VH-VL binders against Probable molybdopterin adenylyltransferase (moaB). Designs and how they scored, part 25

Target 1, 163 residues: Probable molybdopterin adenylyltransferase (moaB), of Methanocaldococcus jannaschii (q57631)
Amino acid sequence: MHKRIKNIKYAVVTVSDSRYNDLIKGKEVDDKSGKLLKKELNAKVYTIIPDNKNMIKGIVEHIVEFFDVDCIVFTGGTGIAERDVTVEALKEIIEKELDGFKIIFQKLSYEEVGFSAMLSRAMAGIYKGKIIYALPGSVNACRTALKIIKEETGHILGHLREG
Key: E = the ipSAE of ESMFold2; O = the ipSAE of OpenDDE; V2 = 0.75 times the mean of E and O plus 0.25 times the DockQ between their complexes.

## First folded at step 13 (VH-VL; framework fv_recibokibart)

Design n5 (from m1 with light chain H35A; at its last look DockQ between E and O 0.77; V2 from the best seeds 0.00; counts 0 for: pae O 2.2 > 2)
Fold by OpenDDE, look of step 13:
Structure n5 (fold): chain C 163 residues (1-163), chain A 122 residues (1-122), chain B 108 residues (1-108)
Amino acid sequence: as target 1 above (163 residues)
Amino acid sequence: QVQLVQSGAEVKKPGASVKVSCKASGYTFTYYYMEWAKQAPGQGLEWIGEINPDSGDTRYNQKFQGRVTMTRDTSISTAYMELSRLRSDDTAVYYCARYLDYGDYEGWFDPWGQGTLVTVSS
Amino acid sequence: QIVLTQSPGTLSLSPGERATLSCRASQSVRSYYLAWYQQKPGQAPRLWIYGASSRATGIPDRFSGSGSGTDFTLTISRLEPEDFATYYCQQYGSSPLTFGQGTKLEIK
C-alpha cells in the first residue's frame, strides 16, 4: 500500500455567474458552498469565477503554476443547464479521470435526494500530478463530497507521488 | 417526519426584545441552514436572515442588521431569533424554515414552522 | 436586490376555471432559483413549486410552473375549492432572498 499523504494543501474555486457578478459589483457574495469548502479544507486559495470553460481551465493553470497546492476543488456549474460547463471544461484537461468518485458520490446523493441526484453531477481526476474535484453547488452536496475528499485524497496523492 | 415547532405568541412593549424559538425534528439539525421570515399583518413575506446550525455563522438582511441575532442550541435542535429595540412595525408573524438544496440548485424553504405572532404595542 | 412583482394582486375565479399567476423579476433569475409557495389564512406558507417547474411532494398535477429569465408563471388547469389561497414566488439565486408580494386567488 502507498503512503497516505498528510497536510494536504487545497484550493477552492466556486463556479457561478451570479456569485461572480455579485463579487465584481462589490455586493455581498452568498457562497455557502465555497466558504464551507474553504473552511473545512483550510484552503490556501479561494476564488470565484463565472461559468466559462476557458476561465475554468485557466484558473486550473494559474493555480498549478503559481500556488503550491495538492488538490483543487471546484463547486458549482455541474448541473444540466446550458451555462453548467464545469464538468465539460475539466474533462478537456484532465489526464486521468477517477471514475469511482462520481459513482460513489452519485450513490450517496441518491440516498439523500432520490432521483433528483441525476441533476447533480460530479467528477474527479488528475492533472499534472494534482487532484481535481468538481462538486455541485449545493451545501449538502459539498458536505457529502467532503467525506470522500477528506478520507481518500491523501491516499490518492500517495499513489501519485510513489507510483 | 420533518417538523419545525415554534414558540408561542408574544406581546411586547416598544423598545423591548423578543426571542422566538424553533425546534426541529425528523432530520439532522446541523445539516441545513435555518431561515427566518417576517410577515406583517395582511402583507407579504420578508427574509430576515439565516443561520448555519453547525457553525453558528449567520447572515442577516441589512434591514434587520444590528437588531436581529440568530443563535442555535444543537443539543436540542433548536434555533432562536432575537429581535431587539422593538417598534410597532415589528408586529408580525415570524416563521422559521429549513433551507433545502439539491445539486447545483439553490435551496428553498421546506418545511416551515407554524409561525409566531409578535405584537408590539404601547 | 431582485424585486419580484406578482400579477394580478387579486384573481377572482370559479372552481373549474383556469388560473394563471405571473411573477416578474427585476433581474434575470435562473429557473432553478425560483419557487412558489401557497398560503392559506392562519397557516404557514407551504412549498408548492421549486426550480420554477417542479411540483413539491403531494402537489396535484393540475398545478404547473414555467418560465425563465424574468418571467415566471404558475398555472392551475382546473381550479378546485381547496386551491383558493395566496401564492408567493421567491427567488433564492441572489442575496438577499426576496419574495413577491403575492397573488390572492379568491372564489368569485
Scores: ipSAE 0.067, ipTM 0.719, lowest interface PAE 2.2, mean pLDDT 92
Fold by ESMFold2, look of step 13:
Structure n5 (fold): chain C 163 residues (1-163), chain A 122 residues (1-122), chain B 108 residues (1-108)
Amino acid sequence: as target 1 above (163 residues)
Amino acid sequence: QVQLVQSGAEVKKPGASVKVSCKASGYTFTYYYMEWAKQAPGQGLEWIGEINPDSGDTRYNQKFQGRVTMTRDTSISTAYMELSRLRSDDTAVYYCARYLDYGDYEGWFDPWGQGTLVTVSS
Amino acid sequence: QIVLTQSPGTLSLSPGERATLSCRASQSVRSYYLAWYQQKPGQAPRLWIYGASSRATGIPDRFSGSGSGTDFTLTISRLEPEDFATYYCQQYGSSPLTFGQGTKLEIK
């Protein structure tokens, strides 16, 4: 038996060299996926960081220490290119991987694009009692992931706090 | 059958305004940004801006800021682009197009509307 | 701010020949954000390649896209009569979204 946690508090982190560069130069930033996630999850924290392993790990530690959130959602850096390091960075810190998230996400993606779904490396994991999601950078991928996140995050948190 | 159908050609005087419509069918209108582009006679393509049909939020190329207004009516899956204070240099074909992305790939247009010729002459 | 420069401006070739169309960016663009379109006179542009190298649905395999960083290429291995058109590259990597000026592929 477990309870569904309500009023989940989210942080959203966009991982993108180009958007980070636009941000620090005072340019208009076009972060479609980050804005979608921020709005749909009513995120308490929203920030943009570059495609850098130490920045990814560092922002997780900072958010865990200084902000009252239950879940961190990353968008970007999940592809197979050299600069796509979000999954690698998070694998260095997560305590338990939620393999089911990746399987369900890729199943939904396969239904849309077939074998090209193999290029996506979306993942989820547990770190210090919090859930961390890593999503591709597209609005389309984030809409797919939001269906899963909105349905199951409260249940997962309930299991983490059971006992 | 995803398609975008635009309003018909228009002839306008300098200083007037024009409002081009773009009706979407075959997909969930509010899930995809709508993009607008200009193509002057014999010239290439130039991005004008975009609208999020869900929120109504817009983003414009600075070149057009202050003269362009994009709106939508979600009840009829239709986007609009209005260009004011028309000049002869605004004579062009204006296209709407659906923004697409997937996975880690972002920022291409498919499909495009058939185009709307706007002629600005005295 | 990213300027896409296509070369050549006009490419005159015969059916059966190989065509190579270049798109050079003024600064680095991730391949994820680069697309190609075909446009024939009196028609709207049509998506041809996305993600620098992925063919859109129904595009013949004689078309291939490649490149990264600042240099991108559209190659047609063996020209067919229907391939003669103008081709545009486009980037999404930095605002504003920009197109190249086009390469007109014409029959010699």
Scores: ipSAE 0.776, ipTM 0.905, lowest interface PAE 1.0, mean pLDDT 92
ESMFold2 (binder alone), look of step 13: mean pLDDT 91; pTM 0.913

Design n6 (from m1 with light chain S28D S54N; at its last look DockQ between E and O 0.87; V2 from the best seeds 0.83)
Fold by ESMFold2, look of step 13:
Structure n6 (fold): chain C 163 residues (1-163), chain A 122 residues (1-122), chain B 108 residues (1-108)
Amino acid sequence: as target 1 above (163 residues)
Amino acid sequence: QVQLVQSGAEVKKPGASVKVSCKASGYTFTYYYMEWAKQAPGQGLEWIGEINPDSGDTRYNQKFQGRVTMTRDTSISTAYMELSRLRSDDTAVYYCARYLDYGDYEGWFDPWGQGTLVTVSS
Amino acid sequence: QIVLTQSPGTLSLSPGERATLSCRASQDVRSYYLHWYQQKPGQAPRLWIYGASNRATGIPDRFSGSGSGTDFTLTISRLEPEDFATYYCQQYGSSPLTFGQGTKLEIK
C-alpha cells in the first residue's frame, strides 16, 4: 500500500479551435468544462490552446519546465474526428499509459448512454513523473472524470514516486 | 422525471420590469447551467443568456446586456430572469431550459420549461 | 454571430412521404455543436437530435440527421401525422448560441 500524496498541484488545458479563436479575438470565451476543472482542482495553471498536435505537446513541455505542478488535465479534442488530436498528440509523449483510467471512465460513460460512449476517448498517462489526463470537452464528462481524479491522483502519485 | 416549471403570464407597461421564475426538479440543480430564450409571437427562438446555479456566474447575449439579470436560489432549486426597461418588442414567450452536454457533444437544451408569456402593453 | 438559415420555410407534404429539412450555417460549425428541436403550437420546443445525428431518447428511427461544416439536414423517411410541426436547428459553435428561423412541416 503506497502513501497517498496530498496537496496536489494541477494545470488545466482546454483544447478547442473555436474557444481559442474567441480568445484571440478578444471575445468572451464560453469554456464551461475548463472553468469547472479550474475551480474543482484549484488549478495553478489554466490556458486554452487550439486543436493542434504541436501546441498540445508544446504546452506539456512548457508546463513541466516552468511550473511546479503534479498533474496536467486536458479537456477537449478527444473525439474521433480528424480535428480531434489530443489523445494522438499525448500518446506521442506518454511514457506509460494508465489503461485503468480509460476503462473506468468508459464504464461510467456506458452506464449513462450505452453504445454512444464508443465515440468518446479519454486517457491518462505518465510523463516525466507527472500524470496527464485527457478528457472529453463536456461538463458532464469532466464531472465524471473528477470523481476518479480527485479520489485516485494522490494514490497514483504515491506509486509513481516509489522510485 | 426531470421538470422545469415557470411562473405564470405577466402583463406589464413599457418601462417596467418583469421577473420570471423557473423551478427545477428531478435532477441536481447546481450541476447544469440554466438557459433562457425568447420567442416573440410568430417568430423563432433567441438566446438571452445563462446562469451557473453553483457559482451564480452569468453570461448574457449582448442584445440584452444592461437590461437582464439572472439569479437563482439553490435552496429551492429555482432560477430567475429579470428583464427591465421593458419595450413593446419584449412581448414574447420566455423559456428556461437546462443546458446539457455529453462526451464531445455540447450545448443543447433539455428539458424546456413550459414558457411564460410576457405582454408589454400601454 | 453564426446565422443559421433553414429551408424551406414551409414544407407541405402528406403522411407517408419523405421530408428533407435543411440548415445552413454562415460559418463552419462542428457537428458536435449542431442540434435540432421540434415545436408544436402552444408548446415548448423539444430536443429531437443532438450533435447533428444523434436522436434524443424516444425519437423514432424514421428521423435521421446528417451534415458537417456549414450544411446540415434533418430527414424523416416516412411521415406520420404526429410529425407535422416546426423544426429548429441550433448551434453552440460560437457565442452567442443561435437558432435557425424554423421549417414548418405541414400536412398537404
Scores: ipSAE 0.800, ipTM 0.914, lowest interface PAE 0.9, mean pLDDT 93
Fold by OpenDDE, look of step 13:
Structure n6 (fold): chain C 163 residues (1-163), chain A 122 residues (1-122), chain B 108 residues (1-108)
Amino acid sequence: as target 1 above (163 residues)
Amino acid sequence: QVQLVQSGAEVKKPGASVKVSCKASGYTFTYYYMEWAKQAPGQGLEWIGEINPDSGDTRYNQKFQGRVTMTRDTSISTAYMELSRLRSDDTAVYYCARYLDYGDYEGWFDPWGQGTLVTVSS
Amino acid sequence: QIVLTQSPGTLSLSPGERATLSCRASQDVRSYYLHWYQQKPGQAPRLWIYGASNRATGIPDRFSGSGSGTDFTLTISRLEPEDFATYYCQQYGSSPLTFGQGTKLEIK
């Protein structure tokens, strides 16, 4: 019934204290996951921010306000350490969570790494008509998530735009 | 079974070049970065650089910048490290290793190749 | 770059004893990016601990890793003859990737 949206516009945001510190120091930044996502999604926006709730929420607002994108993909900061606040930050602003994403992603992750899949988290949700994903920082995790993102994002957008 | 098999030992003269190969099997070659490390006799490990087998993009330790070239042949799942303008202190065992990460954990090597001894002598 | 300093350089112990190996970083390293390897003479390094405290597949439970910030530790609760080797720590928290100089665990 709903038409799948083509030509999706993506933004990619890496959340990492270590990579951000390298960035501000003018060092070479090794952001494997961010680079993968940027390339695979042909992202219009790409940036790195530290593990900070306000900055995470702020970058969402900034991207939504100043850039023409349909989807924002975060990578990093989804672990269980104190500095891992990506999921918590996004939950504060997400209007409607897509529970199915984290369930499917976790299942796939379990198949790959076993019980260690519990050490990282993922989520998806809607904010101001945009789709937001939060992925772990590993390249493998992002590759797994890309399967879902590439297949369903257009479908989800179709539903959002048709009401 | 995941395995990395490297080319055999090399003996080179100063100023020459050496090209070490690393053939991967048991996993999707293009999905994982390939790392290279140097271990001089009786010494520790030193990171040389890495290559993205999918894109061919490389990142090198500045110490080796200008002398090292990493390439790959995806058709045979093989990575290559070439070191030019060899000198005596390049004598070492060179390892290839697969880059791994889980969740938010990042940046360990598993497995390693068996190593390739490169001897540089007059 | 982040310098990893391991201590002691050489550790001489007997089977059955407890071994404690230290890895100190010149800067804070998140545990997610600190790893350990074992290497025996004539062999390639083998992953032993990843993420500071996670044993690799097949690694006995007598091995444990711990630490945070700049101080990390690999502990062997009760040494077995096959545990005598050189152990290296490694970080990937900041470019470039670096290794410690290693601790040689030898039999007394």
Scores: ipSAE 0.828, ipTM 0.933, lowest interface PAE 0.6, mean pLDDT 96
ESMFold2 (binder alone), look of step 13: mean pLDDT 94; pTM 0.950

## First folded at step 14 (VH-VL; framework fv_recibokibart)

Design p1 (from n2 with light chain S28D S54N; at its last look DockQ between E and O 0.84; V2 from the best seeds 0.82)
Fold by OpenDDE, look of step 14:
Order: structure tokens, then C-alpha cells, then sequence
Structure p1 (fold): chain C 163 residues (1-163), chain A 122 residues (1-122), chain B 108 residues (1-108)
């Protein structure tokens, strides 16, 4: 196997109209999934944005330009409702999609919640040498994804840097 | 099977404190937030607050802020809710409940404890 | 905070009839954050519908949930004797978490 990169630097972005609204109103924000990801990944960057394609793409550019991170993890906005645009937004900028991630994640999700797993989506891809993940908003989904992220992100980065 | 078992009924005087316990079984205690709710006699449900059993971080309803303290003992998978400076209107059944979410769906309770009746009377 | 208003307060129907329960929010709540519970006297609430329209495990298909924005509905197509209880809606779209005041479904 290729060399695995250690000491991966993460950014975490929560995509949620509801949580963003609470944030701008100065309310205590209940972002369980974002907080979990921040903690588990020891993220250097953490922020909350609304369900907006331009803001999602914009935050990626911002993080890539101004922060030294290897991976950006999004949580939220992956459902099938009209406002769920995280996946669509990221697909507009991703250079190479890691198809295997959504397949593996969906399988694991199905094992946990059954057919309801179809109600949310996930994806992963490469952009400007960075790995981007899009996860559902639930804590459980993020916990499931973390198993994959923690295990393979370093491996993927190794491939990116060698290729 | 996932279960939440709460401590027994309590009778307290005004000004006293009560501490209700909620023992969890059948799942990883530290993986799920524990919620607490109040139901006065013949009334609806009211959210009190929650605790992250892993970190111990809490979030309380402003109505109970300053009087409620939520804690947990991970070694026995037990959550605690303590309510101080009790008043007559604190008389109610108190429930613990496990926080759940799936995909992008968030924020429901399942299962619930059986409830703990707390009676505050002179 | 988001106030959930349920209507009617009490609904009296007979077995076999259709029941429609309403939950109105004071502001928009995404369906992902709107849930329903059933409670019988002397018992704890039980999850019934999550995410506005998803039946919890074991819930009969005569129950259905729908709605968006500020208006949500729980429908029972054909009432069974065991369906008579109090139903609560609950939101977690904005802090603090809140419940509706409940609709008591009683037998006529």
C-alpha cells in the first residue's frame, strides 16, 4: 500500500439554515454533528453556513486559500428536499469524485437504518489537492462516516501527493 | 433491547432539591445525547435540557437555567437530573429520553424512560 | 422560541373513522425536525412519526404524517381502539426544543 499521511489537518463546515439562523441571532447553536466532527477530527477550522450553493462553494475556496488544511468535511444539506444542495454544490467544483465513499457509506448506513438510508446522501471528492467530504446532518451518520474518514483519508492523501 | 429505567417517585418540600436518575441499557450510552422533559399533571410536555454523556456538556432550557443540573456516570450508564429550589409548580412527571437522528433528520426522542413523579408540597 | 399549536384540543371519534390532527408552527420548521409522539394515560410518550412523515418502527401503516413549512398533519385512516390517546408534535429546528400542547383523541 501507498504511504499514509499522518497528522491530517481538517476543516469542518456545517450546512444548515436552522443552525445558521440561530447563530446569527446570537442563540446557543445546537450543532451536534458539527461539534462531533470538530472534536473527533481536531479540526483547525469550524464554521456554519446556510443551505446555499454559492456559499458552500465559496467557503471551500476560502478555506483552500486562507487555511492550511488537507481535508474539508461538510455535514448537512444532503437530503432530498429542495434546500438540500450540499452535494449538488460540491459536484460543481469537485475535480475527481471518490465514488467509493458514497457506496461504502450508503452500505453502512443501510445496515444501521435500513431503507431510510436512501433519504440522505454522501459524497467525497478531490479539489485542488484537498479531500472534500459531504455528510448527512445526523450525529449517527457522521459517526459512521468518521470510521471511513479516519481510516482512509491519510491513504488517499498519500496517493494524491505521490501521483 | 434499548431501555431507560428511572428512579422512583419523590416527595419533597418547597426549597429542597431532587435528583432523578436514568439508567440506560442496550446501547452505547456515550454515543447518544440524553434528553429530559417535564410533564405537569394533566399538561403537555416541556423540554428541560440535555447532556452529552461522552463529554458531559449540557444545554438547558432557559426556564430551568440556574436550577437544573444534569450529570452522568458513564461507568454505570446513568444520567442524572437535579432540580433545586423546588416549587409547587415543579410537581410533575420527569422523563429521560434518548436523542436520535437519521441522515439529515434530527432531534427526536426514542425510547423514553418510564417517568419519575416528583411531588412538591408543604 | 417556536410555538407549536395543535388542533383540535380534543377529537372525539369512533373506531373505523378517519382522524386528522394538525400541528402549526409559529415559524417555518423543516420536516426533518418535526416529530410526533403518542401517549396513553399513565405511560411515557412513544415515538410515532419522525421527520414529519416517517413512521417509527412498528407503527401501523394506517398512520401517516405530512406537511411542510408551518403546517403539519398526522392522519389515521381507520381508527382502531388502541389508537385513542394523546398525540404531541415536537420540533428541533430551533432552540429551544418545543412540544405542541397535544391533541387528545378520545372515543365517542
Amino acid sequence: as target 1 above (163 residues)
Amino acid sequence: QVQLVQSGAEVKKPGASVKVSCKASGYKFTYYYMEWAKQAPGQGLEWIGEINPDSGDTRYNQKFQGRVTMTRDTSISTAYMELSRLRSDDTAVYYCARYLDYGDYEGWFDPWGQGTLVTVSS
Amino acid sequence: QIVLTQSPGTLSLSPGERATLSCRASQDVRSYYLHWYQQKPGQAPRLWIYGASNRATGIPDRFSGSGSGTDFTLTISRLEPEDFATYYCQQYGSSPLTFGQGTKLEIK
Scores: ipSAE 0.858, ipTM 0.939, lowest interface PAE 0.6, mean pLDDT 96
Fold by ESMFold2, look of step 14:
Structure p1 (fold): chain C 163 residues (1-163), chain A 122 residues (1-122), chain B 108 residues (1-108)
Amino acid sequence: as target 1 above (163 residues)
Amino acid sequence: QVQLVQSGAEVKKPGASVKVSCKASGYKFTYYYMEWAKQAPGQGLEWIGEINPDSGDTRYNQKFQGRVTMTRDTSISTAYMELSRLRSDDTAVYYCARYLDYGDYEGWFDPWGQGTLVTVSS
Amino acid sequence: QIVLTQSPGTLSLSPGERATLSCRASQDVRSYYLHWYQQKPGQAPRLWIYGASNRATGIPDRFSGSGSGTDFTLTISRLEPEDFATYYCQQYGSSPLTFGQGTKLEIK
C-alpha cells in the first residue's frame, strides 16, 4: 500500500512553433492551454519551446537538473503530423511508460466526443524519479487530463519513492 | 441545447456607446472563451476580441483597442461587449460565439449567437 | 496579420454540380487551425468544417475539406438547393485570428 504524496510541484512546457515565435518577437502570446495548466497546477516553472525534439529533450534535462519539481507537463506537439514530435522525443528518454494514463485519457475523451477521441493523443512516463505527461494543445484536452493528473500523480509518486 | 442568445437591435447616435449581451446556456460557461465578431452590411466577418469567463481576462483586436470593453457575469452566464464613441462605420451585426478546441485542433467558433444589429445614425 | 484570400468571390452553379472553393493564406497555417463556416442571408454563421477536413456534427458527407500550408479547399461533390450560401474560412494559427472575405455560392 503506497503513501500518496501531497504538495506536488509542477513544471509546464508549451510546445508550439507559433507561440514560441510570438514570444521571441516580444508579441502578446495566446497560450490558452499553457495558462490553464499553469493556473490549475500552481506551476513553479512555465515556459514555451518550439516543435523540436532536441529542445524538448533539453528542457526536460534542464528542469530536472535546476528546478525542484516532481512532475513536468507538456502541452502541444502530440498530433500525428510530421511537425508533431513531443511524444516521439519523450519516448527517446523516458524509462517507463505509464500506458494506463493513455488508456484512461482516451476513455474520458470517448465519453465527451465519442469516436472523435481517436484524434487525441496523450502519454505519461517516468524519468529520473519524475513524472512526465504529454498532452494535446487544446484547452479541452488539458481539462480532461487534469482530472487524471490531479487525482493520481501523488499516488504514482508514492510508488516511485517506495520502490 | 447549447445556445447563445443576444440582446435586441440597437439604434444609436454617433458618439454614444452600446452594450450587447450574450446569454449562454447548455454548457459550463466558465470553461470556454467567449468570442465577438463584427459583420458590416454586405461584408465579411471581423474578429473583435475575447474574454475568459473564468478569470475575466480579455484580448482585443488592435483595430478596436481603446473603444471596446468585454465583461461577464458568471452568476447569470452572460457575456457583454461594449463599444464606445460610435461612428457610422460601426453599423453592423455583432455576434458572440463560443470558442472551441479539441485534441490538437484549436480555435473554431460553435455555436454563434443570433447576432445584434447596431445601427449608428445621425 | 494573416490574410486569407478566398476565390472565387462569387461562384454561380446549378444543383447537381460540383463546387470547389479556395482559401489561400498569406503565410503557413497548420491545418489544425483552419476552419470553414456557412452563412445564409439573415442568419448567423454555422461551423461547417474544423481543422481543414473534419466535418462538424450533422454536416453532409458531400462536403469535404482538404489542404495544408497556404492552400485549402472546400469541395461539395453534388450541390443541393440548400447548399447555396456564403462560405468563410478562418484561421487561428497566428494572432489576431482572421476570416477570409467569403465565397458566395449562388444558384445559376
Scores: ipSAE 0.779, ipTM 0.910, lowest interface PAE 1.0, mean pLDDT 93
ESMFold2 (binder alone), look of step 14: mean pLDDT 94; pTM 0.951

Design p2 (from p1 with heavy chain K28R; at its last look DockQ between E and O 0.76; V2 from the best seeds 0.80)
Fold by OpenDDE, look of step 14:
Structure p2 (fold): chain C 163 residues (1-163), chain A 122 residues (1-122), chain B 108 residues (1-108)
Amino acid sequence: as target 1 above (163 residues)
Amino acid sequence: QVQLVQSGAEVKKPGASVKVSCKASGYRFTYYYMEWAKQAPGQGLEWIGEINPDSGDTRYNQKFQGRVTMTRDTSISTAYMELSRLRSDDTAVYYCARYLDYGDYEGWFDPWGQGTLVTVSS
Amino acid sequence: QIVLTQSPGTLSLSPGERATLSCRASQDVRSYYLHWYQQKPGQAPRLWIYGASNRATGIPDRFSGSGSGTDFTLTISRLEPEDFATYYCQQYGSSPLTFGQGTKLEIK
């Protein structure tokens, strides 16, 4: 098997109109999922952006260009509402989707919350040698995803760097 | 069975402090934020604040800032809310409640503790 | 802060009737962050609807939630005796978390 990369460098991006609005108003921002991901992944980059396709794609380019990270984890904006555009935005730039991630994630989510798991989405893919994850905004969803991310990200990176 | 069991009723004098406990069972205590709410007699609900039982980080309603302190003891899965410099208008039932979210849905309370009546009178 | 205004303050109806409870927000609240609770006298609130339209576990299908933007509604298609209580809406879309003042559904 391929070598698992250790000491993975993460960026975390919260996608939320509500949290972004609080941020720009100078209010205390209650970003539970983003904070969890930041902590659990010891993220080198952490930021909050609104539900906007161009901003989502833009932040990816920005992080790739200016920061030395191996993985970018998005949380939020994965529902079925009109403003939920995280998945759609990332699909426009991702070079190769990791279909297995959303399948496994949805399975785990279903086991936890039942049919309600259909109301949110997740995805993973490769862009410019980086791994990108899109997760739902809930703490519970992020906690579930972290199980996969922590276990397989290094393995995936190993494949990317050797292949 | 997920349960939150709160401490018993309290009677305090103005200027005193009260500390209400909330013991959690049936779930991983450190995985869920604990919320606190106030309900004055015959009135609605008011959010006081929350604590992350894992880190101990807190966030308070500005209305209670400086008088409320939330803590937790993870060894016994218990959260605490202390309110100081009590006034008559602090007379209320105080509830603890578990924070929940699913997918992109976020920020409801389930379950709630049974409530703790705090009476402040001279 | 976001103010939630519920109407009516008191709703008097008989079993079997349809009940419509309104919750209006002072600002837009995404449905993901709007929830409803039921409370009976001497008891703690209980989650009833989460995310504007999702019934909590065990909640009868005669209850339904709807709405978006600033206007949200809780509907009871056919009232049962046990449905008479106070209902609160709650938002977590913006800090601080806030509740509506409640609608008391009482038996006529």
Scores: ipSAE 0.858, ipTM 0.939, lowest interface PAE 0.6, mean pLDDT 96
Fold by ESMFold2, look of step 14:
Structure p2 (fold): chain C 163 residues (1-163), chain A 122 residues (1-122), chain B 108 residues (1-108)
Amino acid sequence: as target 1 above (163 residues)
Amino acid sequence: QVQLVQSGAEVKKPGASVKVSCKASGYRFTYYYMEWAKQAPGQGLEWIGEINPDSGDTRYNQKFQGRVTMTRDTSISTAYMELSRLRSDDTAVYYCARYLDYGDYEGWFDPWGQGTLVTVSS
Amino acid sequence: QIVLTQSPGTLSLSPGERATLSCRASQDVRSYYLHWYQQKPGQAPRLWIYGASNRATGIPDRFSGSGSGTDFTLTISRLEPEDFATYYCQQYGSSPLTFGQGTKLEIK
């Protein structure tokens, strides 16, 4: 019998140079994917950071040390351009990668948009007893990922905390 | 077939209001923001604003703030844009369009409705 | 707001020629957020290129997009009669989203 954690506490982090720049310049910030994730996960923490490896690693460490959350969800910076460093930054710190998330994400993306799924990239991993997800910046990608996250995060946490 | 069908042309007097409808079909209406744009005769395109059909939340171009109201009826997959206190420079074709994104690419419009001509004349 | 300035305003060319349409942004726009549309008289705009360089479904490979930062280009390698239309660039890099004023591509 596998324990499933039921009341999962989330942090949401949007990774975007442009949205961060709008924020610090006092401009209106349009963060469609971040707001979707915040609402759908009832996030305890929501913030926007630039596309910077040290900022990404730093915000993970800060959230893990000072906030009561089980899971951190990143959106943005998962592409293949040089400025896209979210996946790379997280791979430098995660203890175990959860390849099954990536495979299921791509399968669901293909079923929704066919070959355009090549435009989406995602990953998940374990860090200090927490699950970290990295999602593309689009609303479409985040909606697809939410199907998986809502269904399986509690089950994964249950396995992680056994023994 | 993904399709946006708009209401017919309108002729209005200055000071009146107009409400343009945009009926969506062929996709999940609440999954995609609906965008609205203005094109004055012989001119380019100008963004008016958007609505999230799921929540009803809106964002408006500041230029139109205070005169525009966007709503939707999810039971019939229809978005609405109402422009009040009409003046002669509101004469234009008004388009609805579906917001699309994918992967890390964001913020294009596909498809567009056929357009609704609003003529404001004394 | 980000102003997109397209040049030239009107481009007069013959079928078979190469067309180069420019879109210059008033500040940096990530190529992921720069898009192009084609519009013919009496019709709605149609998505042509998204993310600076990706052709929409069904768009012929004679169309290509390129650019980064503040300078973006739409190129048509060999003009066909059906390519004569107005082309608009659009950005999503900063709110409010904006369109360029258009380049009208017409038969010489």
Scores: ipSAE 0.772, ipTM 0.903, lowest interface PAE 1.1, mean pLDDT 92
ESMFold2 (binder alone), look of step 14: mean pLDDT 94; pTM 0.954

